# Ledger of designs, part 26: VHH binders against Chemotaxis protein methyltransferase (cheR)

Target 1, 268 residues: Chemotaxis protein methyltransferase (cheR), of Halobacterium salinarum (b0r4j5)
Amino acid sequence: MTDFQTLLEFIETETGFATSYYDESYLDRRVSARMRRRGVEEYAGYLTLLEEDDDDERAELLDTLSVNVTEFFRDEKVWTALRDVLLELADTVRSIDIWSAACADGREPYSLAMLALDAGLDPRNVSILATDIDEDALARARAGRYESTRTADISDQLGFLDNPQEYVDREGDRAFVVNDRVKDLVTFERHDLITGDPKSGFDLVACRNVCIYIDKQYKLPILDTVSKSLREGGHLVLGQTETLPGEVKERFEAEDPRIRIYSRVADT
Below, E stands for the ipSAE of ESMFold2; O stands for the ipSAE of OpenDDE; V2 stands for 0.75 times the mean of E and O plus 0.25 times the DockQ between their complexes.

## First folded at step 17 (VHH; framework vhh_8fcz_2)

Design z4 (from y2 with G56S; at its last look DockQ between E and O 0.31; V2 from the best seeds 0.00; counts 0 for: grease 24.9 > 24.2)
Fold by ESMFold2, look of step 17:
Order: sequence, then C-alpha cells, then structure tokens
Structure z4 (fold): chain B 268 residues (1-268), chain A 121 residues (1-121)
Amino acid sequence: as target 1 above (268 residues)
Amino acid sequence: QVQLVESGGGLVQPGGSLRLSCAASGFTFSNYQMNWVRQPPGKGLEWVSGISYDSSDTVYADSVEGRFTIIRDNDKKMVYLQMTSLKTEDTAVYYCAVYDSSGYTDYFDYEGQGTQVTVSS
C-alpha cells in the first residue's frame, strides 16, 4: 500500500466516506488542498496529523471531500419554479415526501421547508428527509443555527422570502436560528448516496451540486439511486451547471432544463 | 499533469461570431463533464456552459442560451464553444474547465491561460 492508499483507508474507516468509489485524482486534489493549508508536504505526515486531531482537521477534510450546498435559496429562479412544483404536488398527492440528498449543514432542506410553509401548504402533509455522510454537518444542521461571515450574509440569503422572521429568529447581529415550525418538517439522517440503502416513493428529490458527478463510473450509481427513489411523475432538481448523461437522461423529462427541474417518466 | 489550452479568441464587433477551442491533456477526458467559464474585466469567474461526458446533455447560463453552443470531441480531447450574436457583455477571458473538485459546489478548476474575447464597436 502506498502512503496515499494508507491515508485513504484511514479516512474511509474513520469517517465512512467511501473513498474507493471516487477518482483518485479528485481525492488527491482535495487532500492536497488540506495539506497545503496545514503546511504538510507528505501524506504520511498528514495521516499523523489526522490521527492526533481532536476531530477538527478530520471534519474539515470531510467537508472538503464532500460537495455541499451552503446557501439558503441558492439560485433563486429555481426556488420560484419549485414553489409551483410544491403547489402542483399539494393538488395531486395527499402527503408530499421530499428528499434533500447531500444536504450539508441543512440550508437546502430548511429552504424547502420554508418554501412549503410560505406557499401555504399544510405542514401536516409535508415531510422532508435530509441526508449527508458528514456527521458534523448534520449536527450543525439539526441545531439550525447559522452565522453571517465576512463573505456570507445570512440575511441576504433569506431575502428570497418576504417575511423571513416567520421562520428564523435573530440572535444578536450575526446569528440566525431556524424555528421549530420549520424544523418540525425536516428529519436528518446519515446516508451515503453510493453505498447506502435504496430509497423510494419520493415526490421531490433535490440532489444539487454534488461533486460525485465528476467521474462517470461513480456518477451513474448516484443518479441511479436518485432516479429510483422517485415515484413516476416525481421531480428531480439538480444544480445549475449539472448535466444528465444519456443512460439517466431518458428516465426524465424536462419542461425547462435551464432551471434543472425534471420529471421522472415511466421505465422503459 | 492536467493541461487545458484555450484558443480562438479575438476582437469582434457586436453581433459577430467566434469559435473557441480547448485542447485537453493529462487526465481521462472522456470521464468528465467539461465546461466553459469566463472572467469579465474586474469581475469574478462566471460559468458559461457545460457538456456531459457523452455529449448527450448540454447546459447554458441564461445570458448565453440560444447564442452559444458547446461541443466536444472525445477522440481528439477537444472542447469547443461556438459563439454567435456576441454582445459587449460577453467581453471576458474564457477558460475551459473541469467540474469543481474542491471547496465549493460551483467552483470550477481551470489550468489554462484562457483566451481573450473582446466585443467592441
């Protein structure tokens, strides 16, 4: 085993991130970025750092390896279209089941919950499952507390909503806490899109901005899992820049591919 | 070592056309979505277009939809951007890029010098 392979084995064992399913050049770029920030030039030295880490560097590495959505209402034109999708679902199904796949620190599933409430849906009829492999991100997501930074203003992100105070509480100048009205719609669990158990029966799946799409041999299992999790006629929303390769594309029909919302069609 | 070499830029009038090329080497080109990004003067990078590894799906930023066409040739490891109906707002350095491999979900990794497109009357 090379020093790099030894490092990857440690990462998979300690974090559950399925390193064996990713392209090694992808992993090396992300690992090397962390190594440069920590001033370490050798993989063996970095492994030692991770072994001695009080979970701080392990968490930062996992964040770097994972592709996460980190903004409320990211790409606002998509969210305008998603409001219409939720209203249509409310007219066609008794209970709306939503999956936020790779939810990061929870801003996406909370945006979905806020959108549903803002659109006037009955909260008893909306359920959002939010999953990620990053347990530290999930802990932050469950807390639902977010702080503005020099480069990220939470108030601006919530500006999509007319009355964000209905959904979040301010704590001082910088902190925002999602209230219980919103949290009650969302359940968080750990799930690996590559190796985790299959899911089914969802009306809407958000699988946005997932770096896993980089290598086709790993991209296809993820898209297969997501496509099978939807009922016929259910909706998939992808990130603005993401494409659907041919094997998966035929399972979907898009009314407006520019906003990357698709409907699952019948199997061939 | 990854290399992306852009070419085909130049000076054009509004309404004109250009075809950009990108020669790729040093990675398994046919496994990845390829993209064009651009950096307008004094602004940050913005994504322009993407194409799936098998060319079966293409995606465009709103500002270029209907005017630009992305094409790839996996045998030659080439990506092209056919630009028509150019506007002064299209003035930028254009880069060929692989999908984001670090940091943030919309960050694109690019290695080339880019090619300058200037749209001016």
Scores: ipSAE 0.496, ipTM 0.792, lowest interface PAE 1.9, mean pLDDT 83
Fold by OpenDDE, look of step 17:
Structure z4 (fold): chain B 268 residues (1-268), chain A 121 residues (1-121)
Amino acid sequence: as target 1 above (268 residues)
Amino acid sequence: QVQLVESGGGLVQPGGSLRLSCAASGFTFSNYQMNWVRQPPGKGLEWVSGISYDSSDTVYADSVEGRFTIIRDNDKKMVYLQMTSLKTEDTAVYYCAVYDSSGYTDYFDYEGQGTQVTVSS
């Protein structure tokens, strides 16, 4: 057994984090990054550190290893702007069609639905398609059940809304379930943004959870698909840390480059 | 294997300027967005800036917008962060970083050793 594997066994045994369910390469990268921040170069040294009952470090390590997929209303300034986008759309189109691409566990499409409802839009005129390549993520999304953790307070995330209790039900002290009023606006489908066919006619496409696809061989096909799926004048919202490749720049006009919202321009 | 080496940090007075550098290797540099992140004392890692693989687009955290400029040289496999109008709150260890594609995460999986930036009067 390698020093790293010994470390992983310790982590799993002592913290309950199921290291055995994750790719070892992924864990190595994450653990190594944390080690660098603590000025430790060797796995054995890091294990010693963890064994010395450094509860703070154990907590930080768990945060590092945990997958932060999405949050409700992540980056509030973006959602404030999206509210305005939805209100504008409501005045210009009969029905608003939204696509949440790479929706992960569903918090983004549900946020969009809640945003629409909170803005006073008629639910009959709003339709949200949420897609992901990961069936497990979609299963979680369809369930619409989320739990607060030490590092993720669902109540705080929903604090963006005026009346969050109108959109989620409490299940115990830590769990929240998106209610049917919100769920009825969202349809989930499996879709591969890289190899799948583009869609069409969307007024708004959210593609904010694709930071992992930083290699252009993946990012370009994704954005090509998304751009083709938007109507002329439709809106694209990207992740706050995401750049728009030059190859697709001509297809979009920046509405607010700081919050990564763009308009689809007419093809020439 | 991915390797990122930061340099250029130091002690500077408020209002001063610094230029950080990062040398990258072990991957197809010109295919990836490059980022700067920082860790202030006693705080978590925060994203600072990003630049597209072809330099056609740049993004900045609100806290550094208008003060910092990210630049890259694909031929040299270098990324830079020009910092101006530095503030005490900019004090941190700065890391060059690139995302991983292994899963749904916002963590920066590849980081260098970092370079210390201290802004103090």
Scores: ipSAE 0.485, ipTM 0.777, lowest interface PAE 1.2, mean pLDDT 88
ESMFold2 (binder alone), look of step 17: mean pLDDT 80; pTM 0.815

Design z5 (from y2 with V98I Y110H; at its last look DockQ between E and O 0.60; V2 from the best seeds 0.00; counts 0 for: unsure alone 63.1 < 65)
Fold by ESMFold2, look of step 17:
Structure z5 (fold): chain B 268 residues (1-268), chain A 121 residues (1-121)
Amino acid sequence: as target 1 above (268 residues)
Amino acid sequence: QVQLVESGGGLVQPGGSLRLSCAASGFTFSNYQMNWVRQPPGKGLEWVSGISYDSGDTVYADSVEGRFTIIRDNDKKMVYLQMTSLKTEDTAVYYCAIYDSSGYTDYFDHEGQGTQVTVSS
């Protein structure tokens, strides 16, 4: 077992952060950032620093490791607005086709499904396609099983809904499993947003917090694919900190720019 | 390696104004969305504002909307935060940042020392 593995075991034991849920490169980048700030160049030295009961550094490390992890109903004010979008769509189209692009471990598409059911939409008229390039993430998403940890409470995440027990089942004390009522709305498939062919005809595309497009060379192909996959008047939802570059912005009209919901405009 | 150097902070009274600057180097600046984040005393890091690589779009946290303006100059590799109508709750160390390209989440990468803004009446 390496010094890094020893450090990860300490972190999980002492903080409850589930290091086993993350790949090592993710963890190493964030651990190394803290090590640089503290002037420590070796994992063993950093472990010693943490072991010496330095609550300030343990808290800073946990904050760094925990920021921006996926969750149900991420950025709750967006979901209030999305309920209105779904209700409008139910009044204006026969069948609502939704795409959760880069769905990771599936919490976003399941949040969309739960929202649709909670809003009273007929499940026969709602179809959610959920895609990601990472087959391991898709396998976890299909299972739809999530565990609360000391730092991430699944019950709190589901608290956006009044009656979350209608959509998830408990397995023991800490596990939550999305039930078949919700799973029936969602289809998972592998798709590469950068190199894959555009899809078409969607009424709503959620492409939120897609960290792989921070560089322009990836961001433009992703946004182009998403734009082409929407019908005229279809809705795009971005993450709250994300921008639409000017090269793409003219394809959209802001419905509510503060929550990053847009509609695709007609081609000219 | 990415280098980000913040400046322009200071002490100001409530209702006042400040202009923060960030000098960037070590990466292709014009390819990246740039952001401001801040850390209030005793609190965690919070996102403040972002601007697309071509300045075609800007986004703001609710707490600063209408009061702060983010600006970039790709030729000079600079990002600015024009702050007006400052409040005591704006007191923080401010950093400019880019997204971390980590997997399933986003995280803002900041390497600078930051610049202190103190709003005191």
Scores: ipSAE 0.581, ipTM 0.823, lowest interface PAE 1.4, mean pLDDT 84
Fold by OpenDDE, look of step 17:
Parts: structure tokens; C-alpha cells; sequence
Structure z5 (fold): chain B 268 residues (1-268), chain A 121 residues (1-121)
């Protein structure tokens, strides 16, 4: 057994993190990154550090390894802008159709729904499609139940809203459940952004969680699908750190490049 | 094996300029967005800037917008960060990075040791 494997066994045994369920290469990259931050060069040295009951380091390591896909109202400046987008749409179209692509555990589409309701839009005129390739993620999303953790406070995430209690119910001390008022706006569907057919007619497409495959061989098909799914004048919102390649950029006009919101231009 | 080697850091006065460089290897460089991230003293890693694989688009953190410029050379497999109007709060170890490919997080993978940038009067 390698020093790295010994380290992984320690992590699993002592912290409860199920290292055996993750790709070893992924774990190696993440652990190595953390090691560099601590000035440790060897796995055995890092194991020694962890064994010395450095609870702080164990916590930081778990944070590094943990899957934290999405959060409610991530990047508040973006959501403030999206509120304006929704209000403008409400003045121009009868029904607003929104697509949350790669919605993961559903926090993004629910955030969109909550945003619409909070903005005073008629729920009968707002429809949100949420898609992901991962059926397990969709199952979690459909449940709409979330728990606060050491690294993720749901109350803080929902702090963007003035009255979050209108949209979520508390279950115990840590759990939050999105209520039916919000859920009724969202429909979940499995969809492959790379190989699946494009959709059509959307006023707004959120594609903020597509950092999974940054290679252009995957990124381009995704953006192609998204661009085709928007109506002319529709809006695209990307992740804050996400770039729009030149191959697809001509299909869009930047509304605010700082917050990664674009408008779909007419095809030429 | 992905390798990223940063250079160009140093000590500068507020208002000064620096140009960082990153040499990349071990992957198809021209297929990926490249990023700069930094770690200020006592703080976590923060994203600074990104550039698309074809240089067709660039993005910046609000804290550096208008002051920093990211550039890449796909032929040389290099990415650069031109920093101007440097502030004391820009003091950090700077890393060249690509996104985590696990699909679960937007964490950055940096393989290099980084380059120290210190802005002080």
C-alpha cells in the first residue's frame, strides 16, 4: 500500500469521509493542493500532521474534499441583476420560461423560483425547467430538503430574501424544506447538455454550474445547446468565473460582463 | 501529469506593476480555460482572473477589474497576468490554475508552488 493509500485510509477511518467512493486521482489532486497550502510535500508527513490531532487541519481537509455543488443565491450581485431581468421580462412577455441547466441538487432553480415570487411575479406566469444528467441529484432536488452543515449555513444562503420563511419550512434545527409554493414553479427533467437535443423558446437560461468539463470538446456542445434553446433577446447567465469562447460569443451580447449575463442576438 | 510553474513575483510599492508568468504542461493547454488565483496571508484561496481557451473572452474578480490583464500564448503554453496599480491588499501568493474536473466543485487545481507578490511601501 502506498503512502497515499495509507493516508486515504486514515482519512476515511478517522473523519468518516468515504474516500473509497471517490476517484483516487481526484482525491490526490485535492489532498495535494491542501498539502501545498500547509507546506507539506510528502503524504507521510501530512499523515503525521493529521495524526497529531490537528482538528483544524482535519476540518480544512474535509472542506477541501467535500462536495459543495451549489448554494442558494450564490453571488448575490448576480441575483440582484436577475431580479431586474425577471421584472423586465414580466413587462414584455405573458409567461416567463426559465431553464436551469445542470441544476444539481436544485438550489439554483429554487432560488430562481423564490426570486420570481419575491419580486411579486404571478406564479401562474412563471415556469422553470431544471435539468441535470445525474438522476440522484435530481432526486435530491425534487425532495427539496437541505441541511445546514459546518461549511454551509442554509439560513445564511437564504439571507438574500427578506422573508425566507415564506418559501422554506424548518425541520428541526438544521433542515430546510422548500415549500410547495416554490416547488410548483419548477419541473425537473433528466437531460444531457452534451448529447441531448436543444430545447427552445426560453426567456432565461442559467448555466452556471458547467465547470465539470472545461475542455472545449464538452464546453462547446453545452453552450451550443444553450444558445439554441434561447429565444432571440433571451438571457443567458453563466458562472462568475466562466468564460464564453469566441466560437459561441458571437451569438450573444454582453449585458454585464462582470456578472456574466448575456442577451441572445439574432442569427445572421 | 499536469504541471504549472509560476514566476514573476516580487516586492513592489503601491501603484507599481508586475507581470506574472505561468508555464503549463501535461495537458492539452489550448483546450482549457486558464486562471489565476491568489492566497493572501491568513486567508483562503480566491479567484483572480480567467481566460478562455481561445483568448476570446476574459473575466476578472471585482477587486482587480481594470487593473489586471490576463493573456495567454497557446503556442508557448503560457499564461500571463499583467498587474498594474497594485495595492497592499494584492499581497498574496499567486497561482496558475485550471478548474477541478470532478464535476462537483468549482475548486481550482494548482500544481505549482506559486509566486509571491508583496505590495508594500
Amino acid sequence: as target 1 above (268 residues)
Amino acid sequence: QVQLVESGGGLVQPGGSLRLSCAASGFTFSNYQMNWVRQPPGKGLEWVSGISYDSGDTVYADSVEGRFTIIRDNDKKMVYLQMTSLKTEDTAVYYCAIYDSSGYTDYFDHEGQGTQVTVSS
Scores: ipSAE 0.570, ipTM 0.810, lowest interface PAE 0.9, mean pLDDT 89
ESMFold2 (binder alone), look of step 17: mean pLDDT 78; pTM 0.795

Design z6 (from y2 with Y104R T105Y; at its last look DockQ between E and O 0.30; V2 from the best seeds 0.00; counts 0 for: unsure alone 62.8 < 65)
Fold by OpenDDE, look of step 17:
Structure z6 (fold): chain B 268 residues (1-268), chain A 121 residues (1-121)
Amino acid sequence: as target 1 above (268 residues)
Amino acid sequence: QVQLVESGGGLVQPGGSLRLSCAASGFTFSNYQMNWVRQPPGKGLEWVSGISYDSGDTVYADSVEGRFTIIRDNDKKMVYLQMTSLKTEDTAVYYCAVYDSSGRYDYFDYEGQGTQVTVSS
């Protein structure tokens, strides 16, 4: 067993983080990055550090290893703005069509659904399409069951809502299930944003989980697809830390660049 | 091999200015958004700013908006952070970063040691 494998075994045993379910190269990158921050060069040295019961370091390591891409109502300021967007749409269109692109485990599209309901919109006039390339993610999304972990408290995530119990049912102490009232607004489909055909007619497209596609060879096709899928005057929401490539900027007008909401402009 | 090397930090008084630099290598620099993140004492990593691969778009955390400016030079494979009107709360180790597949900031296999910025009277 290598020093790194010994370290991974320790992490799994002592923290409960299931290192065995992750790619070793991924874990190595993440662990090594953390080691550098702590000024440790050797895996054995880092293991020693962790063994000395540095609870703070163990917590930081787990945070480093954990995937924190998708959350309910991630970036509350964005969702506050989206509430206003939905209310405006409700006054201007008969039915609101929303696309949650790269929806992962479904927390974003469900957040959109909950937001709409919480805003008092008629569920019959709201339709949310949620797509992802990952069938396993979609399966999880369709199930709509989520569990709180050491790094992710579902209750906290849902704290954006005044009455989260209207939208989710609790299963035990840690599990939450999105109820049918919310699920009925969302349809899930597999779609490849890079190679798949664009859609059409959407009033709002959320494309906030595209940071994983950092290379422009992926970003450009994705944003091209999204831009074509929006109606004129439709809204695009990006991730809070995501930039809009210059090649597609002319297709959009910033509504609020700080929260990454844009309007689709007419083609010239 | 991917490498990010930060520099330009130092001690400065409140209201002062600093310019940070990051030298990137080991990947197609001009294809990626570049970011600055920072770690204040006793706190976790905080995203500071990002710049598109073509410099056509920039984004900032609310805490630094209007005070910091991110710039990049694709020919030199450099990204910069011009900091003005510095505050004590800006004290941190600053890192150059790229997104990874997990949606977090990736320093790849070669993470720089960062550069210390200390704002104090």
Scores: ipSAE 0.633, ipTM 0.830, lowest interface PAE 0.8, mean pLDDT 88
Fold by ESMFold2, look of step 17:
Structure z6 (fold): chain B 268 residues (1-268), chain A 121 residues (1-121)
Amino acid sequence: as target 1 above (268 residues)
Amino acid sequence: QVQLVESGGGLVQPGGSLRLSCAASGFTFSNYQMNWVRQPPGKGLEWVSGISYDSGDTVYADSVEGRFTIIRDNDKKMVYLQMTSLKTEDTAVYYCAVYDSSGRYDYFDYEGQGTQVTVSS
């Protein structure tokens, strides 16, 4: 076991980040970036730093390793199309069950909840399950508190909505807190898309920006899990830069391939 | 030790065509999605196009859809970008990419020097 492999094992064991799902070169670049910031040149020294530090450097490393950039209403054109999907579902099903798979710090499931409310859907008929393997991200998601930074203006992200004050409250100059009306639609749960139990019966699954860096031998099981979780005619939303491998693609009909929305047509 | 070597750029008039090439090595090429990204003068990186590991799916940025075509050859470890109906706003350095190196966005990384495309009258 090399010093790098020892470090990766520590990371996976102590943080839950699934290092074994990623190419080693990808991981090395991200780890090395943190090492340079901390002035550490050797993996063994960095491991010692992680062991001795509280959760601060572990959290920074996890943020660097994440392949998902989180923001409210990411890729706004897709959210315009998702509004139409939600309205169609409201006309065709009794209740709408939505899964935000790999939800990170919760901005995606909260965007779905805000969109449903903004579209005029009855909140009693909308249920959003939000899952991730990163428990620190889930803790932030449950709190629903977000602070603008130099690179991420929360007010700008919420600009998709005409009246964001209906859904979030300001706390001081830079903090935004998702209110209870929105939070009530979302349930957060820890779930591993590769090893966790399959889910079923969803009308809409958002599996966005989770497969960008994953080796195909793990990407196929993830997409298989997502496919099984949808009812016939259920909708899948992928990230704008994500591709759907050919054999999985046969299970879906492209509703709007430009914005990566599909419906499940293949039946097992 | 990923290596990506871009070529095929040049100076072209609006409405013209170019074909970019990327030779890849140092990773299991056939296991990963491949992408093109570009950096216009004085601007940040923007994603252009992606292709699944088996060529079964292709995706394009809105600004290039219908004008650009991404192709890959897993046996030769090559990815291409066929560009047509070029516009002055397509002027940029083009990179092929596997992983995003920015640390702020989940675009794929680029490791090469890129290839310059200049669209000018």
Scores: ipSAE 0.505, ipTM 0.787, lowest interface PAE 1.9, mean pLDDT 83
ESMFold2 (binder alone), look of step 17: mean pLDDT 79; pTM 0.812

Design z7 (from y2 with Q33E Y99W; at its last look DockQ between E and O 0.12; V2 from the best seeds 0.00; counts 0 for: pae O 11.0 > 2, unsure alone 63.6 < 65, off the site)
Fold by OpenDDE, look of step 17:
Structure z7 (fold): chain B 268 residues (1-268), chain A 121 residues (1-121)
Amino acid sequence: as target 1 above (268 residues)
Amino acid sequence: QVQLVESGGGLVQPGGSLRLSCAASGFTFSNYEMNWVRQPPGKGLEWVSGISYDSGDTVYADSVEGRFTIIRDNDKKMVYLQMTSLKTEDTAVYYCAVWDSSGYTDYFDYEGQGTQVTVSS
């Protein structure tokens, strides 16, 4: 076992972070970045640091490793298409059920909620489930507070909407809080896409930021779970860099493969 | 297209100084951690120094701590490495490297041609 693998096992055992699910090269890049910030050059040295019961460092490491934040309305062309999907659903179903899988800090499910409201849908007929394996991420998501940084301008992200002030309240110059009108559409739960049970009956599932971080061997279980969670004719939206594996490709029909939107087909 | 162009290397005597430069393009420079790595003759790549996207944090390898200083200019999309008290063991090809600090997997393993630093009497 390499020093890095030993480190990963420690992380998984002591923090509960499922390092075994993630691509090792991804983990190496992220862990190494954190090590540099702490002035540690060797994996063994970093392990020693973590073993010394530095809770703060463990927390910082988890933040580094966690699938962090999707932007509000990331890839506007996708969200424009999703608006049309929601409008179509509103005409065909009584209530729209949406699942935001791997929701991270909540920007995706809130974007979905804002999109629905902005499209004029009745909030009573829209329900969004947002799940993540990371409880800390979910806590942040539930808070619904976001702060602009040099890497993330919240105002720019919300620029997709004509009147973002209807959905967020400003706290100072840099902070934004999602209001209750939006929050009321979203429910947060912890869920493991790899080992957890599939859900059912969803009209739309967003799984845009999962497989890019996860080891390829777990891609199929994730998509199997997602595919089983969709109703016939339901919609799946994936990340821009993600493709359907051959094993589940027959379960879907491409609506717009350029932006990774698919429809669930009937099982034969 | 991401581009990194290193410059400033040369031949210098032990105890001397050099200032390396890296010109970056093709990505949002201010959103990424910038790093210097080096490859000594016959050895693998060695991390030298890193600087956060907002210059709030600078870190150095033990071998260069106190002698090297990393600086960035987000307006000019430049990262620099001021090297002082150079030693023969600092002889290497120096490269500029980019790391994504956003939490995404986009690690830019883009290396330019590098710049040769030779420390010799």
Scores: ipSAE 0.005, ipTM 0.284, lowest interface PAE 11.0, mean pLDDT 86
Fold by ESMFold2, look of step 17:
Structure z7 (fold): chain B 268 residues (1-268), chain A 121 residues (1-121)
Amino acid sequence: as target 1 above (268 residues)
Amino acid sequence: QVQLVESGGGLVQPGGSLRLSCAASGFTFSNYEMNWVRQPPGKGLEWVSGISYDSGDTVYADSVEGRFTIIRDNDKKMVYLQMTSLKTEDTAVYYCAVWDSSGYTDYFDYEGQGTQVTVSS
């Protein structure tokens, strides 16, 4: 067992954070950030620091690990606004084509599908493409099986919907499986937002919380791909803390800048 | 080595104003989005505001929108947070960062020592 694995076991035991449910690279980045702040260069040294009962560091680590993990209906205010967008689209287009770019383990595209069904849209008129570069994440997304943890209750995440039992089935006391009614709306495929070909003709693109937003050499190509994939008047939704740089912002008109929802404008 | 040095904090009364500064070095500043985060007493880090690398877009947490303004100067490698209409709830240590606290992103936390803002009657 590596020093890193030993550290993850300690974290799960002492904090209740279910490290086994998260990607190791995600965990390593968050742990390494705390290690750098504490001036510790090795996992074993950091474990010693945590073992010495420094409750400030244990609490800081838990806060860092828990912030912004993937979840159903992430940032619920956005989903209230997206419901209105879907209802508008249902009144203005014959079929609604949605792209969940960088879908991770599938909770975002399934949230979109559930929202469409809950809003009363005809499932034959809604198509959701969900993409990611990580084939292992896509395999988990296709399975559509999620387990509650001590820090993340799937039932609570689904509480945005009035009747979540219509969309997921329980397996045991902690597992939730997205049912076929929801899965039928979503198609998963591998796509690299940086190097892959743009798509086209989408009515709504969700490009939220993509891991490359810290460096413009990746962000600009991603946003260029996204803008080209939307039809004129199509909707873009970004994460709540994400920006739209000036070079790209001119292609969009803000519907509600506080919620990060935009409409693609006609070329001028 | 990436370094971020915050300054400009202090003690102010509710309704007051402060301007925080962050001096950045050790990286190509103009390539990175910059953020302010804060840590209220006894609580975890809370994201406050972000600004795109070209200043073309700014974003704010609901709790500060309309009261705080984020500004950057790429030539001087500086980020500022202009705070007005300060409330006791704004009391915190403020940090500038090259990451945000939201989500499923690969990021690094290069926060400095921070600058203390205390809003008290």
Scores: ipSAE 0.349, ipTM 0.693, lowest interface PAE 3.2, mean pLDDT 83
ESMFold2 (binder alone), look of step 17: mean pLDDT 78; pTM 0.795

